# Ledger of designs, part 91: miniprotein binders against q6w4x9r395to579

Target 1, 185 residues: q6w4x9r395to579
Amino acid sequence: GHCSLEGGSFVTTFDARPYRFHGTCTYILLQSPQLPEDGALMAVYDKSGVSHSETSLVAVVYLSRQDKIVISQDEVVTNNGEAKWLPYKTRNITVFRQTSTHLQMATSFGLELVVQLRPIFQAYVTVGPQFRGQTRGLCGNFNGDTTDDFTTSMGIAEGTASLFVDSWRAGNCPAALERETDPCS
Below, E stands for the ipSAE of ESMFold2; O stands for the ipSAE of OpenDDE; V2 stands for 0.75 times the mean of E and O plus 0.25 times the DockQ between their complexes.

## First folded at step 9 (miniprotein)

Design ea26 (at its last look DockQ between E and O 0.65; V2 from the best seeds 0.00; counts 0 for: pae E 2.2 > 1.5)
Fold by ESMFold2, look of step 10:
Structure ea26 (fold): chain B 185 residues (1-185), chain A 82 residues (1-82)
Amino acid sequence: as target 1 above (185 residues)
Amino acid sequence: STTRLRIEFRDISEEQAKKVEEIIRFEAEKSGVDVEFEYHDGRLTVEARGSPEAIEWFLYIVRIRLWYELPDVTIYVIKVES
């Protein structure tokens, strides 16, 4: 399964459902029992212009009981707050420079993350088949059905991307503005 | 049904306890979980009550936020009762 986070705060879920949202927060992008040590992938969004509708991805964070790996817009890779030279390896995770403009995080547990650093910060998440029906967060539930991809953190299927996205906030931040929701979501 | 969760934090400063309380209050309100705090001698004790589903999400998201925002603070789960 493939999930993408692209410029202008566009997201495409594992079930290929596209949407856009306008928020500035840290969000749970992917949570699954298939991730070891209570792991989660998080996405950090911030303002990119004057309007609330001008938001963009600024970092992707992999977090577990053992690991904190931050890949930011500044091309800094950290583990538990310490900057690391690439390639960076643990037993289960390898982070390396794929090309002059792309970083890759490869894992032994079926998660792969590719981050485009230039010309704009974007992220591409790939998960193996063991994740089918086993995911939660902004990337959806990976069940082959786009109609329930907007399932909230409390298990409620919503009709709007804004309510769905707000339920996955992982920070003390205001809810996204409803009237700025992308009509394609 | 109602699930009761007791968690605590040990050897934390009053400043750290306030930061923990801010995270927990926000997530409790968002998740529909009732919380009560007691801070005494570097120990913060939290009693949380809610539906099983709300408590599960609450504990998960609190752990994630603490790992991310307050890495020097350790959460101890003392008791989970239905």
Scores: ipSAE 0.465, ipTM 0.771, lowest interface PAE 2.2, mean pLDDT 85
Fold by ESMFold2-Fast, scan of step 9:
Structure ea26 (fold): chain B 185 residues (1-185), chain A 82 residues (1-82)
Amino acid sequence: as target 1 above (185 residues)
Amino acid sequence: STTRLRIEFRDISEEQAKKVEEIIRFEAEKSGVDVEFEYHDGRLTVEARGSPEAIEWFLYIVRIRLWYELPDVTIYVIKVES
């Protein structure tokens, strides 16, 4: 399954449910029993450019007991706070430059991450079939049904993206604002 | 039903204990978990009470946040009772 974080604040879940939000925080993007050692994929959002009303993706983090891999919009890759030259390899994870504008994190456990650095920082998450029905976070539950994609960290299906997103905060952060539907903007 | 969780942090400074407490209070409020703290002689003890589902998420997210923000702090799970 495929999940995307695009255009600064847009998310499309593994079940193809699109939504958008406004928030400044680190969020759980993907958590699953299929990730080794209680790992999580996280997304960091911060204020964008000169506008206080917009937020955008600024980093993607893979965190586990052993690793804290941060891929930043500044094209810096760190693990456990130390800058790494690419290609960077561990036993189960390789981070490398896929193209002049894209980095890829390949894993042995069925998770792939592609990060677009330019012109806009964006992320694309691919998971293998073993993750089906076993994911939670901003990317949804990967159960083939979009009607419950806003299932919160407490297991409650919400009708709005803002309550869903807020449940996945991984920081002492303010509540996110759902972007209202504007078909002409 | 109610689950009770006791966790400890050992050999931490008052400054570290304050940061841990801030993380735990935030996650407890978000998850609907009730928490009580006791700090004595470098040891922070946390008693948490909530539904089994709330306690499971609470413990997971606290662990993730500690790994991310306070990697030098170790969480010890002392007791889980349902």
Scores: ipSAE 0.709, ipTM 0.868, lowest interface PAE 1.0, mean pLDDT 86
Fold by OpenDDE base, look of step 10:
Structure ea26 (fold): chain B 185 residues (1-185), chain A 82 residues (1-82)
Amino acid sequence: as target 1 above (185 residues)
Amino acid sequence: STTRLRIEFRDISEEQAKKVEEIIRFEAEKSGVDVEFEYHDGRLTVEARGSPEAIEWFLYIVRIRLWYELPDVTIYVIKVES
């Protein structure tokens, strides 16, 4: 399964459903029992302009009981607030520079993350087949059905992206907006 | 079925306890979990009740929120089934 966060506000789920939102919060991208130690992948969005529709991805966070890894737009990789040299390796996770503009987080448990640092901060999430039907969050449920991707954290199917996205917030943030804006922003 | 969860915060100031309470109340309401609080002598105790699914999500999101907003606060969790 492949999930992408592109263009600042575009998301494509594991089931290949595209949608758009504008929010300035931390959101759960991926939660699954297949992730060890209650692991989860999160996305941090922030305001990139003066309008509410000018939002962008600024960081990706992997959080578990054992690891706290942050990949930011400033090419800073941290674990629990401490900057780490690349390649950075834990028990099951390795973060390394893939290219001059891309970082990669590789794991032993079927999760891969590629982060494009420039010109636009973007993220690409790949999970193995063992994750089928066992994922939750903004990346969807990876069950081959796009119609139920907007399932909230409480298991309710939503018709709009904004309500769906808001259910996966990891903080007290303003409600997500679903507005048509320039895809370059 | 109903699951009971107890969360304890030790060596926590009154100010910190208020912040924790605000965060937990927000997430509890959002997840449909009933919560009760008791603060005494540097210890905050939270009793939570709800469906198994609600409690699991509630605990999960609370851990994340507290890590971001109060990283120096330690969380102790006791889950009671049935």
Scores: ipSAE 0.354, ipTM 0.710, lowest interface PAE 1.4, mean pLDDT 91
ESMFold2 (binder alone), look of step 10: mean pLDDT 90; pTM 0.897

Design ea27
Fold by ESMFold2-Fast, scan of step 9:
Structure ea27 (fold): chain B 185 residues (1-185), chain A 82 residues (1-82)
Amino acid sequence: as target 1 above (185 residues)
Amino acid sequence: STTRLRIEFRDISEEQAKKVELIIRYEAEKSGVDVEFEYHDGRLTVEARGSPEAIEWFLYIVRIRLWYLLPDVTIYVIKVES
């Protein structure tokens, strides 16, 4: 299955349900029992532009008991807070430059991540068939049915993206909104 | 009007300071904020100048990115003068 984070704030789930949100936080993209050592894939979104009226993807994180791999739009790759030169290899994970504009994280457990660095930071998540029906997070549940793709962290299927996205926040940040509020002077 | 922001990091390695500079330079350019850096003996000082709106959002996004990407880096001082 394929999940994509494109054009700053557009997401397409593993079951091909597209949506957009406006939020500035770290969000859980993918959790699954198929990920070793309680692994999770996460996405960081920040305000963009001079007025900060737009939201954009700025980093992708793979977190487990052993690793905290961060790939940012600045082309900085860290693991457990330490900068790594590419190609970077662990026992189960390899991060390397696929092209001049793309980095890839390949794993031994059926997860692949490709990030586009230029002209716009974007991410593409691919999971093997063993993940079918066993995923949760912003990328959906991968069960072949788009009607329940907005399943919250509490197990409730929502009709709109805002409550769904907010339920998958990992940090202490503002709730995702359908429309962004202007800052007060 | 011009707002000035000073951020200070202490007990930071040269490697960590380089990463902080990359993150801050990127966000400053996006926000229309001017930044200057000074690194000496484990201390990184950042001076930023811009409109009040630009500085407010710049500080917000920088804090979130540093909290997430560099959790071992501590902001010791934040001073805003408008």
Scores: ipSAE 0.000, ipTM 0.112, lowest interface PAE 15.2, mean pLDDT 76

Design ea28
Fold by ESMFold2-Fast, scan of step 9:
Structure ea28 (fold): chain B 185 residues (1-185), chain A 82 residues (1-82)
Amino acid sequence: as target 1 above (185 residues)
Amino acid sequence: STTRLRIEFRDISEEQAKKVELIIRYEAEKSGVDVEFEYHDGRLTVEARGSPEAIEWFLYIVRIRLWYYLPDVTIYVIKVES
């Protein structure tokens, strides 16, 4: 199945349901028991320089117990906070430059990510058939039925994109508690 | 139906425990989960109660947030009871 994040604020789910949102947080894009080590793919949104879009995708994060791979619009790739030269390889994940404007993250577990760096930062997610009916997040549930693609983190199918997207917030929001109330302050 | 979750953090400083509590409290409110905290002798215990779906999501998102902000903190899942 294929899921895309395009034009700064547009998303098309694995079941081909399109929607648009504006946000300035990190969101769960894909969560599945098929991802090893409690893995999750996340999308970071912030205020935009993209035409006709108030906010836009600025980074994609793959997080597991072993790895925190961040691919940013600034063409920087980090793992666990350390900048990496491409191609970057782990046991199950390889990040490499596919073209002059695209990076690819290939995995051994049926997940592939391609990010377009220029002229607009965009992401394309491909998952194998083992993920069918076993995905959650902004990319939908991959069950072949578009009517329940807006299933929230609480398992409720919503009619609107805004409630759906808000339920998948993972962090880095401007008004998040960590930013408002620092335990060291 | 109500699910009860107990998680624990061991050998954690008071400063780290306060940061963990802030993250957990924020996610609990967002997920519709009720939480109670107890800190004694370097051990932070968290009891969470909510629907099975809420507890599953709460545990997952707390794990992600803690990996992101406090990578040196280890989460022990002690009990999940429905």
Scores: ipSAE 0.013, ipTM 0.499, lowest interface PAE 7.9, mean pLDDT 81

Design ea29
Fold by ESMFold2-Fast, scan of step 9:
Structure ea29 (fold): chain B 185 residues (1-185), chain A 82 residues (1-82)
Amino acid sequence: as target 1 above (185 residues)
Amino acid sequence: STTRLRIEFRDISEEQAKKVELIIRYEAEKSGVDVEFEYHDGRLTVEARGSPEAIEWFLWIVRIRLWYELPDVTIYVIKVES
């Protein structure tokens, strides 16, 4: 299956349902039991600076018990906070420059990520057939039915993107951080 | 039905415990989970109660946020009862 993050804030799910959202947070893009070491793919959004309300993808993160690989729009690749020169290889993951404008993260477990660096930072996620019906996050549930692609983190199918997207927020959230402050402290 | 979750952190500073508590309170409210905390001598214990679905998501999102934002904090015990 194939999921895309394009044009700043447009998403097309594994079941080919398109939607757009606005947000300045880290979101769970893909989580699955098929990812080793409790892994997850995450997307970081921030204000684009192009228009008054526009937000855009600024980084993609692969996080597991062993790795915190960050690919940012600044063309920097880090793992566990340390900058890496490409090609960068671990036991199960290789990050390399596919073209002058694209980086690729290839894995041994059926996940591939291609990141377009220029002219617009965009991401393309490919998963093998073993992921069918076993994904959750912004990329949807990959079950062949678009009507439940907006299934929230609580397992509720929503008709609109806003509640769906908000349910997948995870860390580094300016708006969420304000709500994490105890009003009586 | 109600599921109960206990999470224990050890060798955690008071400052780290406060940050963990803020993250957990936020995620608990968002998922409809009830939480209570106790901190004593470098040990933080979290008790959570909610539906099985809420507790499953709550535990996963808390673990992901902690790994992402507080990588030096170690979860020592996770116990789920339902």
Scores: ipSAE 0.114, ipTM 0.563, lowest interface PAE 5.4, mean pLDDT 79

Design ea3
Fold by ESMFold2-Fast, scan of step 9:
Structure ea3 (fold): chain B 185 residues (1-185), chain A 82 residues (1-82)
Amino acid sequence: as target 1 above (185 residues)
Amino acid sequence: STTRLRIEFRDISEEQAKKVELIIRYEAEFSGVDVEFEYHDGRLTVEARGSPEAIEWFLYIVRIRLWYELPDVTIYVIKVES
């Protein structure tokens, strides 16, 4: 299955449900028992340089008990806070430059990540069939049914993206509703 | 039915304990989990109560955020009981 993070703030889930949101936080993009060492893929969104009302993807993070791999829009790759030259290889993960504008993170456990660096920072997530029905996060539950793709971290299927996205926050960040009530913040 | 969760941190400074408390209070609020803290002699103990579903998410997200934001903080004990 394929999940995409495009155009700054657009997401298409593994079951092909498209949605858009505006938020400034780190979000759980993909969590699954199929990821080794309690791993999770996360996406970092921050305010756009053009307008404070717009947000865009600024980094993708793979986090586990052993690794904290950060791939940022500034083309810096770190693991556990240390900058790495590409290609960077661990036992199960390799990060390398696929083209002049794309980085790829390949894994031995059925997860592939491609990051477009230019002209717009974007991410593309591919998971193998073992992940079917075993995923949660912004990329959805990969169960072949788009009607429950907005299943929150508490297991509730929502009709709107904002509550869904807010449930996957991984940071002390303001909720969308709080921002909407204070236009001067 | 109520699930109880106990998390213990050891060899943690007062400053680190305050940062852990901020993360845990934030996640407890959004998960609908009730939380109590005790800090003594470099040990921080967290007692949490909530539904099984709330405690499952709460524990997961707290662990992820601690690994991400406070990698030098060690969780010594996790106990879950219903």
Scores: ipSAE 0.543, ipTM 0.801, lowest interface PAE 1.7, mean pLDDT 84

Design ea30
Fold by ESMFold2-Fast, scan of step 9:
Structure ea30 (fold): chain B 185 residues (1-185), chain A 82 residues (1-82)
Amino acid sequence: as target 1 above (185 residues)
Amino acid sequence: STTRLRIEFRDISEEQAKKVELIIRYEAEKSGVDVEFEYHDGRLTVEARGSPEAIEYFLYIVRIRLWYELPDVTIYVIKVES
């Protein structure tokens, strides 16, 4: 399945449900028993102002008991606070420059991340079939049904994105403000 | 039914304990979990109570946030009773 974080604050889940939100926090994008070492993929959102959006993606983080890999919009890759030259390899993860504008994080456990650095910082998450029905976070539950894609961290399916997004905060942050997309937004 | 969770931190300073408490209080409120704290002589004990689903995610997110924000803080004991 494929999940995208685009245009500053737009998300499309693994089950292809689109939504938009405004928030300044770190959020759980993906958690699954299929991730080794109790890992999580997270997204950091902050104030933008450049693209007429109030908030935008500024970094993607892969965190586990062993690793804290941060890929930021300033094209810096760190692990556990130390800057790394690309290609950067660990036992199960490789981060490399795929094109002049794209970085890729490839893993041995069925997770792939591609980040677009320019002109707008964006992220694309791909997971293998072993993740089906076993994901949670902003990218949804990957169960083939879009009607429950806004399942909160408490397992409750919500009708609106705002409660869903707020449940996946990973920081002492204010509640996110959701702005419904319309034909002109 | 309710699930009970006990988390223990050892060799933790008062400053570190306050930071841990801020994280735990925030996540407890978000998850609908009730928490109580005791700090004595470098030991912080947290007792949490909630539904099994709430405690499961609460423990997960607390561990993730501690690894992310307070990497020098170690959880010494986790005990879950249902």
Scores: ipSAE 0.631, ipTM 0.835, lowest interface PAE 1.3, mean pLDDT 85

Design ea31
Fold by ESMFold2-Fast, scan of step 9:
Structure ea31 (fold): chain B 185 residues (1-185), chain A 82 residues (1-82)
Amino acid sequence: as target 1 above (185 residues)
Amino acid sequence: STTRLRIEFRDISEEQAKKVELIIRYEAEKSGVDVEFEYHDGRLTVEARGSPEAIEWFLYIVRIRLWYELEGVTIYVIKVES
């Protein structure tokens, strides 16, 4: 299955449900018992450097008991706070430059991440069939049914992206703002 | 039904304990979990109460945030009762 984070703040889930949100926080993108050492993939969103209300992806993080791999829009790759030269290899994970504008994180456990660095920072997540029905986070539950793709961290299926996204926050951040929730103003 | 969780942090400074408390209070409020804290001589004890689903998510997200945001902090799960 394939999940994408594109155009700053657009997400397409593993079951191909598209949505957009406006939030600035670290979010759980993918969590699954199929990830070793209690691993999780996370996405970091922040405001653009101009006076716009839009939010954009600024980093992708793979976190486990062993590793804290951060790939940022500044083309810096760190693990456990230390900058790494590419190609960077651990026992189960290799990060390398796939093209002049793309980095790839390949794993031995059925997860692949491709990050576009330029002109816009974007991420593409691929998971093997063993992940089917066993994922949670912003990329959805990968069960072949889009009607429950907005299942929150508490196991509740929501009709709106805002409550779904807010449940996956991994930081002391404000609630996400999105056009479809339309605050009274 | 209600699940009770007791966790501990050992040999942590007052500064580290305050940071852990901020993370735990935020995640508890978000998950609908009730928490109580006790800090004494480098030991922070947390008692948490909530639904089984809330406690499962609470414990998971607290662990993830501690690994992501803090160095040298280990969480010990002392007791889980349902």
Scores: ipSAE 0.578, ipTM 0.815, lowest interface PAE 1.6, mean pLDDT 84

Design ea32
Fold by ESMFold2-Fast, scan of step 9:
Structure ea32 (fold): chain B 185 residues (1-185), chain A 82 residues (1-82)
Amino acid sequence: as target 1 above (185 residues)
Amino acid sequence: STTRLRIEFRDISEEQAKKVELIIRYEAEKSGVDVEFEYHDGRLTVEARGDEPAIEWFLYIVRIRLWYELPDVTIYVIKVES
């Protein structure tokens, strides 16, 4: 399955449901029992350079009991707070420069992340078939049904993106806001 | 039914305990979970009460946030009743 974080604040879930939001927080992007060592993929959003009222993706984080890999819009890769030269390899994860503007995080457990650094910071998440029906977070539940893609952290299916996004916050931060104009419609 | 969760931290400074409390209070309010704190002699104990889905999410997100924001803090969990 494929989930994308594009254009600063656009998201398309694994079941191909598009949405947009405004928010300044770290959010759970993907959590699954298929991720080893209680792993989670997270997305950090902050105010964009285009307008003070806009928000955009500024970092992607892979967190587990062993690793805290941060890939930021500043083109810095850290693990557990220490800057790493690329290619960077652990036992199950390799981060490398795919092109002059793209980084890739490849894993042995069916998760792949491609990050566009320039001209706009964007992320693309691919998961293998073992993740089907076993994901939760901003990328949705990957069950083949878009009607429940806005299922919150408490298991409630919402009709709006703002309550869904808010439930996946991982920080002491303000509530996300749904845009009046939905660019995916 | 109400689920009760006990979380214990050991060898934690008063400053670290205050930071843990801020995270836990925020996530408890967001999830509709009631929390009580006890700090004594480097040990922080948290008692949480709520519905089963609220407690499950609360525990998950607290652990994730602690790993992310307070990597020097170790959590121990005991479920006492549901």
Scores: ipSAE 0.556, ipTM 0.796, lowest interface PAE 1.6, mean pLDDT 84

Design ea33
Fold by ESMFold2-Fast, scan of step 9:
Structure ea33 (fold): chain B 185 residues (1-185), chain A 82 residues (1-82)
Amino acid sequence: as target 1 above (185 residues)
Amino acid sequence: STTRLRIEFRDISEEQAKKVEEIIREEAEESGVDVEFEYHDGRLTVEARGSPEAIEWFLYIVRIRLWYELPDVTIYVIKVES
């Protein structure tokens, strides 16, 4: 299966359902029991351009009990907070520069991530057939039916992308910090 | 089934050949691939055997490491049989 995060704010799920979202937080892109050690792939979005209504992908994170690999739009790769020189290899994961503008994270467990760095930061997720019907998150459930691709973290199929996206929020919301007001004085 | 891969490196020094062999041996062990080497007149020939999936991963990782660590060395894939 293939899932893509393109053009700053467009997502195409594993079942080929396209949608656009306007999030400025960290979101769960992919969770699956097929990922080792409670692994999850996450996407970090922030504001883009002059308009506050547009958002763009700024980093992709692979998180498990063993690893926290961050690939950011400034071309820095870290694991557990430490910058890594490429190619970076662990037992099951290799991160390397595939072309002058693309990084790839290859794994032994059926997950591949390709990140385009320039001209626009974008991500492409490929999963093997063992993931069929066993994924959840922004990339959908990979069950061959697009009508339930907006299944929330609570297991409810929504008709709109906004409730779906909000349910998969995992953490940091830079836009919320920007709107913080001073304490009452 | 078993896939057989033959690759070649041309016009390389003995020093370069040793470095290529180190990279190939390391990645072969990680991938579960069996390798054998022959060096003659600046030419290093590598025969690799393993499952189709192991050979595909092995070749991929070897190409990436050579591109970063030995950019002046060119890999020639001579034959792939399965």
Scores: ipSAE 0.000, ipTM 0.100, lowest interface PAE 19.4, mean pLDDT 74

Design ea4
Fold by ESMFold2-Fast, scan of step 9:
Structure ea4 (fold): chain B 185 residues (1-185), chain A 82 residues (1-82)
Amino acid sequence: as target 1 above (185 residues)
Amino acid sequence: STTRLRIEFRDISEEQAKKVELIIRYEAELSGVDVEFEYHDGRLTVEARGSPEAIEWFLYIVRIRLWYELPDVTIYVIKVES
């Protein structure tokens, strides 16, 4: 399955449900029992000066008991706070430059991340079939049904993206102001 | 009907304990978990109470945030009772 984070604020889930949000926080992008050692993939969003986007993706983080791999829009890759030259390889993870504009993180456990560095920082997540119905986070639950793609961290299926996104915050961040209705006089 | 969780942090400074408490209070509020804190002699003890689902998510997200933000802090799960 494929999940994308594009254009600063757009997300398409593993079940191909598109949505948009505006938030400044670190969010759980993917959590699954299929990830080793309680691992998680996270996305960091900050305020953006990019046209048509209030917030933008600034980093992607793979975190586990062993690793804290950060891939930043500044094209810096760190693990546990130390900058790494590419290709960078651990026992189960390899980070390398796929093209002049793309980095790839390949794993032995069925997760692949491709990060576009230019012209806009974007991320693409691919998971193997073993993840079907076993994912949680911004990328959805990968169960083949788009109607429950906004399932929150508490297991509640929401009708709005904002409540769904806020449930996946991984930081001491205030809830983003929602403008679901236009306050016109 | 409720799960009770006791976790402990050992050999931490008062500054570290304050940071841990801020993370735990925030995640407890979001998860609908009630928490009580006790800090004494380098030990922070946390008592948490909530539904089984709330406690499961709470413990997971607290661990993730500690690994991310306070990697030198170790969490000890002392007791889980349902």
Scores: ipSAE 0.507, ipTM 0.792, lowest interface PAE 1.8, mean pLDDT 84

Design ea5
Fold by ESMFold2-Fast, scan of step 9:
Structure ea5 (fold): chain B 185 residues (1-185), chain A 82 residues (1-82)
Amino acid sequence: as target 1 above (185 residues)
Amino acid sequence: STTRLRIEFRDISEEQAKKVELIIRYEAERSGVDVEFEYHDGRLTVEARGSPEAIEWFLYIVRIRLWYELPDVTIYVIKVES
C-alpha cells in the first residue's frame, strides 16, 4: 500500500482517502507491530517559509530502539544525531540518493520511504502486504475501508481530519497551532 | 474496565525527572489516563490508571517520545494489571 504527503500539508492514506490539515507538530505517520523493535515513522510539520498561514513537511523520522534516522528538507540525513554520508547502510536499512532530487530509505521489513527534496519537500510511503489491517497513524489503518481511515490513537473513528490528526501528535505542541480551521476555512 | 500500570525511571536527575513528568502529564491528559508521580533518590515512579486501550496507547506514545526527546532515559515497566 501507498501513502503520500504532498503539497505541504496534503495526505493520502493507504486506503486512498485524501485530507489536509493545518497543524505544526511531530506526528506519528505509521505505527505497526510489523515494524521491528517498536519502530515508528514520524513526520515533522512547521510553518511554510513562503506562506505564514500554511504548514509544510520539514522532516521525516524513522525511530526505533536502535535508530533515529532523520531526513530533513535541508538535505541532511542523521542517525542518532550524527550526520551520515550517502549511501548509508545499517543491518536492516539503507538510505541512498535515488535521483538528483529524491532520497530513498529501503528496509528489510517491508517499509519503503521516498523523499522528494526539490522543488517541494514531500514523502511517499510504501508498505508490503504484511502491513494490511495492521497500521495506524496519519497514513490510516490499511484495511480497504475508507470510512474508518480517521481512526484516532484511542481507536475512535472520527468524521473530521482535525481530531484524527490531533490524536497522532508526538510532541508538547502549542494548542493554537494545532487547531482545526475546517469547515471555517 | 480499568487497567493499572506502574513504571519506573532509575538513576535520573531531578531535571530529567521534571522533563519526563512533563511528557507523561501531557500524554496522560490526552489519553484520559490518571497519573501519580513520586520522585525519591534518583527514582521516578509513575502509577497510571485508565481503560486498557488508553493505557496501551499511553505506554506506546510515552516510550516513543522518550526515545525521540530523552534518549538517555530508560523506562522500566514494573506491573500491568487489569
Scores: ipSAE 0.613, ipTM 0.825, lowest interface PAE 1.3, mean pLDDT 85

